VH-VL binders against 2-C-methyl-D-erythritol 4-phosphate cytidylyltransferase (ispD). Designs and how they scored, part 14

Target 1, 229 residues: 2-C-methyl-D-erythritol 4-phosphate cytidylyltransferase (ispD), of Wigglesworthia glossinidia brevipalpis (q8d223)
Amino acid sequence: MINHPEIIVIFPAAGIGKRMGYKYPKQYIKIKNKTILEHSISLFIDKIYVKKILIAINKKDYWFNKLSILKNKKINIVIGGKSRTESVISALKFVSKVDWVLVHDAVRPCLHKNDLNKLLKVINISPFGAILAAPIYDTVKKSYGNFISHTIKRNKLWRALTPQLFNLKILINCLKIITSKGEIITDESSALEKCGYKLNLVHGRSDNIKITYPEDLNFANFFINNIKE
Short names: E, the ipSAE of ESMFold2; O, the ipSAE of OpenDDE; V2, 0.75 times the mean of E and O plus 0.25 times the DockQ between their complexes.

## First folded at step 3 (VH-VL)

Design p02 (framework fv_daclizumab)
Fold by ESMFold2-Fast, scan of step 3:
Structure p02 (fold): chain C 229 residues (1-229), chain A 121 residues (1-121), chain B 106 residues (1-106)
Amino acid sequence: as target 1 above (229 residues)
Amino acid sequence: QVQLVQSGAEVKKPGSSVKVSCKASGGTFSDYAMHWVRQAPGQGLEWIGYIIPIFGTAEYNQKFKDKATITADESTNTAYMELSSLRSEDTAVYYCARLEYDSSGYEFDYWGQGTLVTVSS
Amino acid sequence: DIQMTQSPSTLSASVGDRVTITCSASSSISDMHWYQQKPGKAPKLLIYAASSLESGVPARFSGSGSGTEFTLTISSLQPDDFATYYCQQYNSYPYTFGQGTKVEVK
């Protein structure tokens, strides 16, 4: 068909985000008059190589239809599951005719275009995929209850960020294997790791934060002001 | 604001090649498609193809597939279109163009000023 | 390839007139642009997504239609509107333009 890669972007957005203390899912909180979800989507919507954006929402989500951006023909709403992994698997059922998929947190509105571009260039050199990650600067302690067990050397430790980029067929196969074993994972790259695939680490900005707690909104507001298209 | 600045007019002999440049400034370059469109004198617009600089891959209108080569240099934010085996019917103004969308769904279109390529014996 | 056919090819009008230009696609599309072009200048986007007015374009311009039949309307023609107008589909490859409609002084 076409010569360049085509990519599907998946946003697992079925979590309620109870840690925020709001009456609605946290991705619908507004920063600069746009929802966190709209900010998170914005880097992907106008890319010719993004074929579709799949947003996996909770079955009881009644807020998505109030966002005009979600009526865009690139955007498809799917019903997610009880976990992040189940939501990604639900979205993957609607993916076809592409070799690559990006999974991005619905509540990471501070992604910079240069980081996304560095991640996507991995398609030129890797058959498996890559993740954005940032190095750990703080001294890391392993706990034993309320006590310090030992210090972990941080010079090879990275914080996993999103987006995470995967070969579609490999991701589907690895998620199927992990799910069949009843294993729990916290990100999609863990599935490929457990299946023996070597993923690239792409150094991303540390201000690509995940909005988890109310205090993160102030950081997100500040960091969004530093993002340029 | 995004600006696209193209190279100057060219006069070429039949059978030769021409390479037109389009330098982007004011925005990001690598992850947007840069399109090429031509317009023969007094005629309509004809789409040639585009390149996505980040991947280095170009798409072509089948009519131009063996004639046009579209490339990009991310270090200089410049896209190029080269036409080979020039004939008199290739005389046209050649434009580069780029389409963007904002998060609210508004579209923004940017065009270069055009490069006149004249093919004459 | 999707063929885009405009009607009329030329149109004579006076300032203040209501001008209507049509564009027919050979198959159903949703992604379409209307462009204005003046002699010696690059095309200028007027309407995107068939009916959305581009920022900075006067409100006298409007687009309508869906499927295979589309219309550009200028509600009250101004001197600055004498130009050639093109429709363009960006729904599938190759992208195709209509042949153009020249709006000239009556």
Scores: ipSAE 0.607, ipTM 0.827, lowest interface PAE 2.3, mean pLDDT 89

Design p03 (framework fv_daclizumab)
Fold by ESMFold2-Fast, scan of step 3:
Structure p03 (fold): chain C 229 residues (1-229), chain A 121 residues (1-121), chain B 106 residues (1-106)
Amino acid sequence: as target 1 above (229 residues)
Amino acid sequence: QVQLVQSGAEVKKPGSSVKVSCKASGGTFSDYAMHWVRQAPGQGLEWIGYIIPIFGTAEYNQKFKDKATITADESTNTAYMELSSLRSEDTAVYYCARVEYDSSGYPFDYWGQGTLVTVSS
Amino acid sequence: DIQMTQSPSTLSASVGDRVTITCSASSSISDMHWYQQKPGKAPKLLIYAASSLESGVPARFSGSGSGTEFTLTISSLQPDDFATYYCQQYNSYPYTFGQGTKVEVK
């Protein structure tokens, strides 16, 4: 019997993101001799409290089998779905004997260990979970077509980051409710919010970027070099 | 790089308790397991338990469940092992050891210098 | 509990000899670790995951084995190799060590 929390980490990686303009999924682009996916996994693979890492890939993904990370016994590949939510749900079918799940973007290679540790400490104080987030410093405008409708006050607005930490049973129940209603969500915390759970907001570093466009590769390259500071 | 420095030798009477410290420097403390292992004079190694400082929860060898208490203080990067109800057979060198998993199964890759605890009748 | 048994308990050897130490697990395990301990010192990691050489450890040391039988080999014994060697399993709690093999001067 283990007394400390055991965690399974899920990487939804079934998207074939066309925004990057590459002929293969963006998580397989290399930075400093490793794929973005391998960088995103790196903080979790060496932790005794991480029981398994589940990577949900596209049914037509032909690139994953070329990665050396498949040699690690903690890493299991599962077939994802057509959306982020479906991929997470697919991976959750293989989760057992843990109370906690982390969901992390396959294209966030710049996560700092201190941010991960702050997030995980929420297990000591919350039964539901938490997300990493960064405050918004820019003035935020609501649009109407190509015009400004009005300015939104930014003093209480946060950018949702990942990882996102959840009690396993609560996450499964909330995702089941969301999918039964056909509702669309862009992150997993939205499911718990719609179910009425209050999640903790954990202040994370702004350099925990998501690689979405080609220019993000330059920032990721720079930030990865400075992650051990 | 990583250094583990333990408290000094102790001489204790049967029935008393002892608390050994292990201060970590030069690396990450909070998110890696800190183990305790003992070695009686002229004998082999015996695993006591570990703590993951970030969670504050400890795991124990069942043999030591009622005897050892492992704690950690993240503010000082120090792990502690307290043994209660000391008997002569508890005379041993006590080691702290940090496990930094490198995808190869949690070897004890950093060790403290050891703390001799002598229980005299 | 998984019991780790080493053979021999004591081994006398000369510099230049090939030394083989075995470790038997009471139940099948995937991997194990080997440690070297010199008198008055803490153990040092030598080989991890049955066959991987720890950084800074001389190439004369090698490990092999699977299931219940594991072997540590020193291809050409050097003066610094006279020490006690311990195997350890990490497949289940409690973690257990072998009783040790003392390699001493013949």
Scores: ipSAE 0.551, ipTM 0.808, lowest interface PAE 2.5, mean pLDDT 88

Design p04 (framework fv_daclizumab)
Fold by ESMFold2-Fast, scan of step 3:
Structure p04 (fold): chain C 229 residues (1-229), chain A 121 residues (1-121), chain B 106 residues (1-106)
Amino acid sequence: as target 1 above (229 residues)
Amino acid sequence: QVQLVQSGAEVKKPGSSVKVSCKASGGTFSDYAMHWVRQAPGQGLEWIGYIIPIFGTAEYNQKFKDKATITADESTNTAYMELSSLRSEDTAVYYCARYEYDSSGYDFDYWGQGTLVTVSS
Amino acid sequence: DIQMTQSPSTLSASVGDRVTITCSASSSISDMHWYQQKPGKAPKLLIYAASSLESGVPARFSGSGSGTEFTLTISSLQPDDFATYYCQQYNSYPYTFGQGTKVEVK
């Protein structure tokens, strides 16, 4: 019997990043001679407590087989769904023999080791899970068309980041319930929230950015150099 | 970049205990397993166990479960292996070791210089 | 426990020789390393994942095999290669090493 937690990491990577303006999925764009996907995987691949890494790709993905790292024994490629959440659900069908799962955006290459470690320590104190999040520092406005409706109080407001850490059994059950009701969610933590589970917030760095637009590549190039001890 | 430095040689009497340290410098300490391996004089390598500092949990070769205790101190980046109820057959060089895999697909390992523990009357 | 058995236990060779060392696992494995150890030194990783050459290791070293039978080959032995070689499985716990093969001067 293994005494330490074993974790499976899921990367939903079935989307096509049309906002980036490229003819191929954005996770295959290179920064410092490695793809965004390789940078996102890098904190997980050599950890003894990471049992498997599941990458959910689009059925018409023609680029994944060009990456030698994806032939690693820890990495399994699965076919994803039409949404990020459906891709996670598809990957969960292949998850077994672990109690914990991490879901990480394939296009967040700027995750720091210290943030991941803080998140993982939640396993020692929570039966349900946690997410990385950053507090909101800017004044937040609710819009109505092109106009300001009102100001939202920013205290106690957080930007949800990834990775997100879940008890596997609880996540599967909550996603099954949410899916059976036809409800759409924007992240996996929403499923546990709707099922009544309390998740921990773990304060993460604001430079753990999601690459969504071309200008984010300049930020990622800068921030990747700050991923250090 | 990663370097492992172990404590110095020990001479112990049968029935006593010994605690060997392994201090890591460079890289991140808490999230990698630190393994312990021994080698009796003129013999092969034998795996004792490892600890994952971030969880504070250790895994042991069943042969060493009641003999070895592996711990870690995240504040000093130091792993420890304590061996109890020493017998002459515990005379060996004890190594700490750490494995890493980078995103290019290469396994890297780092070994301490070894600590000779001699058990004699 | 998975038992790793090496053959031969010792071999005598001359510079320029082709040297082959075999490692047999008691059950099918896919995760195995080859190490080189010189007297008074810690082991040095040569081959990981059965066939992948570690960075900085000379190209004369190669690994092959799958399942239960693995080999380490030194295509043209150099003076620096006289050492003891160990296979290790990291497929399941406890991790186990072969008993070692000593490559010595003829």
Scores: ipSAE 0.483, ipTM 0.775, lowest interface PAE 2.7, mean pLDDT 88

Design p05 (framework fv_daclizumab)
Fold by ESMFold2-Fast, scan of step 3:
Structure p05 (fold): chain C 229 residues (1-229), chain A 121 residues (1-121), chain B 106 residues (1-106)
Amino acid sequence: as target 1 above (229 residues)
Amino acid sequence: QVQLVQSGAEVKKPGSSVKVSCKASGGTFSDYAMHWVRQAPGQGLEWIGYIIPIFGTAEYNQKFKDKATITADESTNTAYMELSSLRSEDTAVYYCARDEYTGSEYEFDYWGQGTLVTVSS
Amino acid sequence: DIQMTQSPSTLSASVGDRVTITCSASSSISDMHWYQQKPGKAPKLLIYAASSLESGVPARFSGSGSGTEFTLTISSLQPDDFATYYCQQYNSYPYTFGQGTKVEVK
């Protein structure tokens, strides 16, 4: 059949978005007349190697059906879970006939094409996968309540970004192990780390921000204007 | 706006090989499919295959699987098609074309100017 | 392989005429594209997804059809429209084209 990799992209999007203070999920907030979710999808949907895009939404999400882009035949809406991990696992039940998956935050609309391409090239050299990450340059403090506990040595410390790229079979196996132990993870690479797999770090841009607070909308608006499509 | 510029015309003897180049500028090269299509003199179009440069692996029309080799060089934004064991029926204009997504399907929206390959004894 | 057959192979017409070209697929397909090719030039996309007009293409061009039979129509032929037209299916590999329809001056 097809010789080049085929990839399924998963967007866990079942979160309520409490920190934004909106009455609807934050991925539906508009920047430049498109929702954050539409911006996050845009880099993947036009690629021939992207077989499907799976968006895991909250079971009480009634906003998704108002977006015409989500009627695209590449896009499948699935019902997510109560956590990011449960949402990814729910989406993985619909993944078949590919060796590779990307997991990308629904609220990271500022991903650059060159970063995605650098990440995907890891498929040529690694059986396990990779994540986009940016190095930490600021002095890092560990807190205790409202006080500084101590300074963290920042040598070799990286901020994990998305997309995160995984061999499908390895990801499924590691998520089963983590879930069976009731362990909590904040990104999918943590599951492979806990299972002993070595993932590649791919240096990504620091403006690949996650929209978490209202002020992030101003940054996202500025950074989106600088993305070349 | 994507622009594709191909190498110049070639005259080859039967049994030899030919390598045609297609240099892309203006748009993204690495993550889109670059196709090759040929057209014999006075005849219609025939699809040969494509490559996605970031992966370096090519797909072929079964008819060309053992005859054509498609490659790409991301450092120069150039795709190549090599055709081996040339016969007179391989005389044709060879086009490169990059696909574009319309929102539902893929189409050959950007074409090179064509390269005439003549196979004569 | 899906075979695409065009009719007619050659068509003679005058400026202002309504021109119709048909394309038949050997098995049912959901969509197809139409291309225009002028002598010495690469093909140019006119219609995608059976009926959608490509940006910058004059409104006199239109496409229709479904299943196995598709049609390209030029409502009022202009001098710039004398060319060869090709249909293409993209439903399955290998991608295949029709043999072409040459639209020439009467």
Scores: ipSAE 0.711, ipTM 0.855, lowest interface PAE 1.4, mean pLDDT 89

Design p06 (framework fv_daclizumab; at its last look DockQ between E and O 0.63; V2 from the best seeds 0.00; counts 0 for: pae E 4.4 > 2, unsure alone 73.6 < 75)
Fold by ESMFold2-Fast, scan of step 3:
Structure p06 (fold): chain C 229 residues (1-229), chain A 121 residues (1-121), chain B 106 residues (1-106)
Amino acid sequence: as target 1 above (229 residues)
Amino acid sequence: QVQLVQSGAEVKKPGSSVKVSCKASGGTFSDYAMHWVRQAPGQGLEWIGYIIPIFGTAEYNQKFKDKATITADESTNTAYMELSSLRSEDTAVYYCARDEYYDSGYEFDYWGQGTLVTVSS
Amino acid sequence: DIQMTQSPSTLSASVGDRVTITCSASSSISDMHWYQQKPGKAPKLLIYAASSLESGVPARFSGSGSGTEFTLTISSLQPDDFATYYCQQYNSYPYTFGQGTKVEVK
């Protein structure tokens, strides 16, 4: 038995990335001769407190077995579901003997180590968990079709990022409740919020971007080149 | 690359305590394990324990659990090992070492220069 | 605890000799390393994961083995190689080292 936390990291990677216009999943697009997925994994793989990394892939994934990093003993491939949430739930079935889990987007390759460390320190002060988030600087509009309905006051509004850190048992229980009600969530912290848990908000860097559209690749290339010169 | 610099030699009386420091420069300190290993004169290497600075909790070889206290100060990138209730058999060179990840495993790639602790009456 | 036992404890060799040091683990292990130590200096990593040569280490050093039996080989001993060599397991707590093998001038 060890005294420090042991953590399992989950990457939901079963999406096909249709908005990118590529003929393969977006996490396999290369930046500096490494896939987006490899960049996203890189901060976790060399940490002694990371017990396992679970990557939830699509059952029709033809590309994962070409990546040498996925043969690492720390990395386990699991079959995901039809949605991000279902993929996380599938991966959670393989998690045991840890109290903490991190969920990180497979297409956020620009996470900075200082942000990860700030998030992990929450384990010392919170029994529930925390998320990385960045404040909203732009004026926010609520839409009605192609029109502006109204302006949303942006004070106290934050963009949810990943990684998101959770007590394992609490996350599993909240996800069961949410899925049993047929409720849709876009991140895992929403499940804990709906179950009444207060999560810590950890201020993260705005350059921790999610690759969703082709233009995001240019920004990711720039940020990775500046960090890894 | 990572460099580790330890505090200087100590001479202590039986029953006293000693605190050895290990300052890291280059590379990352806060989220990697910093280990302590000792070597008695003419003897082999013996692992004492490690700390992961971001969590502040230390792991120990059971043999040292009641004797050694490992701590870290992230603001100065310094790890410490304190030995209490010193006896003559604690006379040894004490090394700090940071592990490094290779494909699927860990090894001690970065070592401090060592600190000689002599326990004599 | 996993015990690491080296053989021999001391060996005498001449420059140009092939030197083999063995290390036996009391239980099967998958993560073990070899270190070189010269008098008054900290240990230096030579071989990791039983057989992988650390960068900057001369190609005359090699490691092999699996399970409980491991070997470190120096194919053609050089003057700089007279030192004490240690095996270590990083498989389970507590991490343990062999007792050391001293390579001396014949």
Scores: ipSAE 0.733, ipTM 0.867, lowest interface PAE 1.5, mean pLDDT 90
Fold by ESMFold2, look of step 4:
Structure p06 (fold): chain C 229 residues (1-229), chain A 121 residues (1-121), chain B 106 residues (1-106)
Amino acid sequence: as target 1 above (229 residues)
Amino acid sequence: QVQLVQSGAEVKKPGSSVKVSCKASGGTFSDYAMHWVRQAPGQGLEWIGYIIPIFGTAEYNQKFKDKATITADESTNTAYMELSSLRSEDTAVYYCARDEYYDSGYEFDYWGQGTLVTVSS
Amino acid sequence: DIQMTQSPSTLSASVGDRVTITCSASSSISDMHWYQQKPGKAPKLLIYAASSLESGVPARFSGSGSGTEFTLTISSLQPDDFATYYCQQYNSYPYTFGQGTKVEVK
């Protein structure tokens, strides 16, 4: 009779999208003798409230099986799809007996414990979920071809980060609806908002970066040294 | 290195309550389980329950659910266990213990020094 | 509930003896541990995950077993090893301990 939250964490890691000019997917690039993927997972492994970690990989992934983390009993592999959304849906097929799911990017290796804890406290105040987010500080421009169209007012704008926390049943239902309409989304919170659910914004740290370009590797290497709290 | 320091010994009358504290230092408090274990004089170890401070709810061994109340205060890194309606058979040493992850499992590597609670008229 | 049954309850031994303590679980487990406790002190983790020696524990201690049957062995008993030993499962709620085995001077 466990009555505290039990959580399943999903990592979409199918390699769909951008590469950084490397021969292999960017989540397998090493920083300090661990892959970016391993760094992104590490905060969740030792938490007793994390029941399972589902990693959605490409069907042609030849690198995951070389990682020692595969031996950890919390780690489970699923085959992802052509898109981030398809990969999350594939993982959700194996989720049961929990009310809450976290979705975290495979290439965000710099998450701090305090940010995760703040996000998880939303379980006590919301039936729907929350995301980590950071304010936008730079001026935001809308483009028209290669030209500036106009400046977008940045007050009350936020960069969506991960982890993102969702009520399991609501997430599954919203993804089903969005997918049946053929809509394209870039994160899972979009599915809930399009279904009319109110999600909390939780102010996260700006150093919770997503490794997207080669120069991000230097920033991630620096920030990983400061994950201690 | 995680260190657990408990409150001092207590002598209580039957029917009263006692609140034992366990202060953690040297590591993160909020996202790890803090357990309570008792040992009656000359007896073995009994698991009472635990709390994960960020969620604020406790889990209990069914045997103790009407006897013990486990809470935590993140601002002071302190877990508490309150025992109610004390009887002489509640006389025991009460330990706090923190779980530790090894490979794919958990174990109690960090223990408080114990708090003797004596219930006598 | 997973029951943990230790044998024997009491064991009389001399310094230098080989000591063997067994623990049986009522169902298969993987998170099982051994603790040593001396009078007036908190339990001390000795062996985790059935066979892994905790840091700072002397090499004369060893654990073996899997599934439902487990053994703690002290290869050459030292004066400091007279204590009570507990097995414990952390596999399933509620977490349970064996009854204890007292190792005493013969």
Scores: ipSAE 0.350, ipTM 0.763, lowest interface PAE 4.4, mean pLDDT 88
Fold by OpenDDE, look of step 4:
Structure p06 (fold): chain C 229 residues (1-229), chain A 121 residues (1-121), chain B 106 residues (1-106)
Amino acid sequence: as target 1 above (229 residues)
Amino acid sequence: QVQLVQSGAEVKKPGSSVKVSCKASGGTFSDYAMHWVRQAPGQGLEWIGYIIPIFGTAEYNQKFKDKATITADESTNTAYMELSSLRSEDTAVYYCARDEYYDSGYEFDYWGQGTLVTVSS
Amino acid sequence: DIQMTQSPSTLSASVGDRVTITCSASSSISDMHWYQQKPGKAPKLLIYAASSLESGVPARFSGSGSGTEFTLTISSLQPDDFATYYCQQYNSYPYTFGQGTKVEVK
């Protein structure tokens, strides 16, 4: 039997994206002829090392079932939770026996293949995992109300991106611990951090943007149209 | 579209080694499996092994475990197969083939043009 | 290893004939792929997943089967179809091919 690394990809996609101002979730906004979600999924779906893709959607999501990607054998739908973390936990209940998992935002369609490859190479040097991250170029200010409190030194500060790569067993265990303590995290890497695991930082491109506001669509359109494989 | 271009024909003496190259263009390289297939003159097709460049580790048919070494260079989008301790029985056309996924499974969607390796005294 | 056995090994036919090639697997497999190879050329994918036509392949080609028995059919043989055909399984490593079926002019 020949074995290569097998990876499961999880998309927490249970959010409705209220900040976009649309009547439907932002992951279903179309760029060209595909939804943002489809673009994001397309980054992984045809890779031989991807065993399964788990998409955690809202129980009131009436849009996903209309997508053609549902026919793909790798695609599995699960019901997400009230938070991103809960959605990831929900998805983890349906994972196959693999060593590694990628968690990727459903609304990051602009991931470059080279960044993904760099991230995956961490499998060879770390038993825990890594995240894509971008350096902060702008001066960072801490505020109180509408006023500046102080300037934060930006040395060694990074913006966490996705995808994030984790050892599956470690991720599951850490999330259980964090959840049991009632702690709130903003990404899954924070769970491993709190559990004492050292994750690698992999430099990612700044055009790996997360669609959050309407103006981000302009950037996404531009990047998707110009990204060369 | 993806194209695979292999190195030219080789004539080798018994006991020597040969390294065949396969350069990919028109698509991604690092994320897909590159396979090697052998075809002896007038014979069928035999799968040798494969590599996924981003992982750098090749897997082999047991029959070729001690014969073939498969490597990849991501910087040049080129896969390599080295055959050692060549014998007359190693005379064959060697193909690289890319394994791509569709909704129903994996198949060899793209093939190189083949490289004839002749081993003779 | 999964052995793939094609029948017949050689098939003589005329233009316009209906041609059927069979491939038997030594164990049950999920799908079968079919390739066409002409002399001095690399194999070309014709059918994938037992019954799906590869892009650009004429509709006269079709595939069917499940379990251990699969078939490739050419509804009306054309001059361009004289070649050797191979079945291939990817159910388990190592990947294996049938021994080939040469379709030649009668």
Scores: ipSAE 0.149, ipTM 0.711, lowest interface PAE 1.6, mean pLDDT 91
ESMFold2 (binder alone), look of step 4: mean pLDDT 87; pTM 0.902

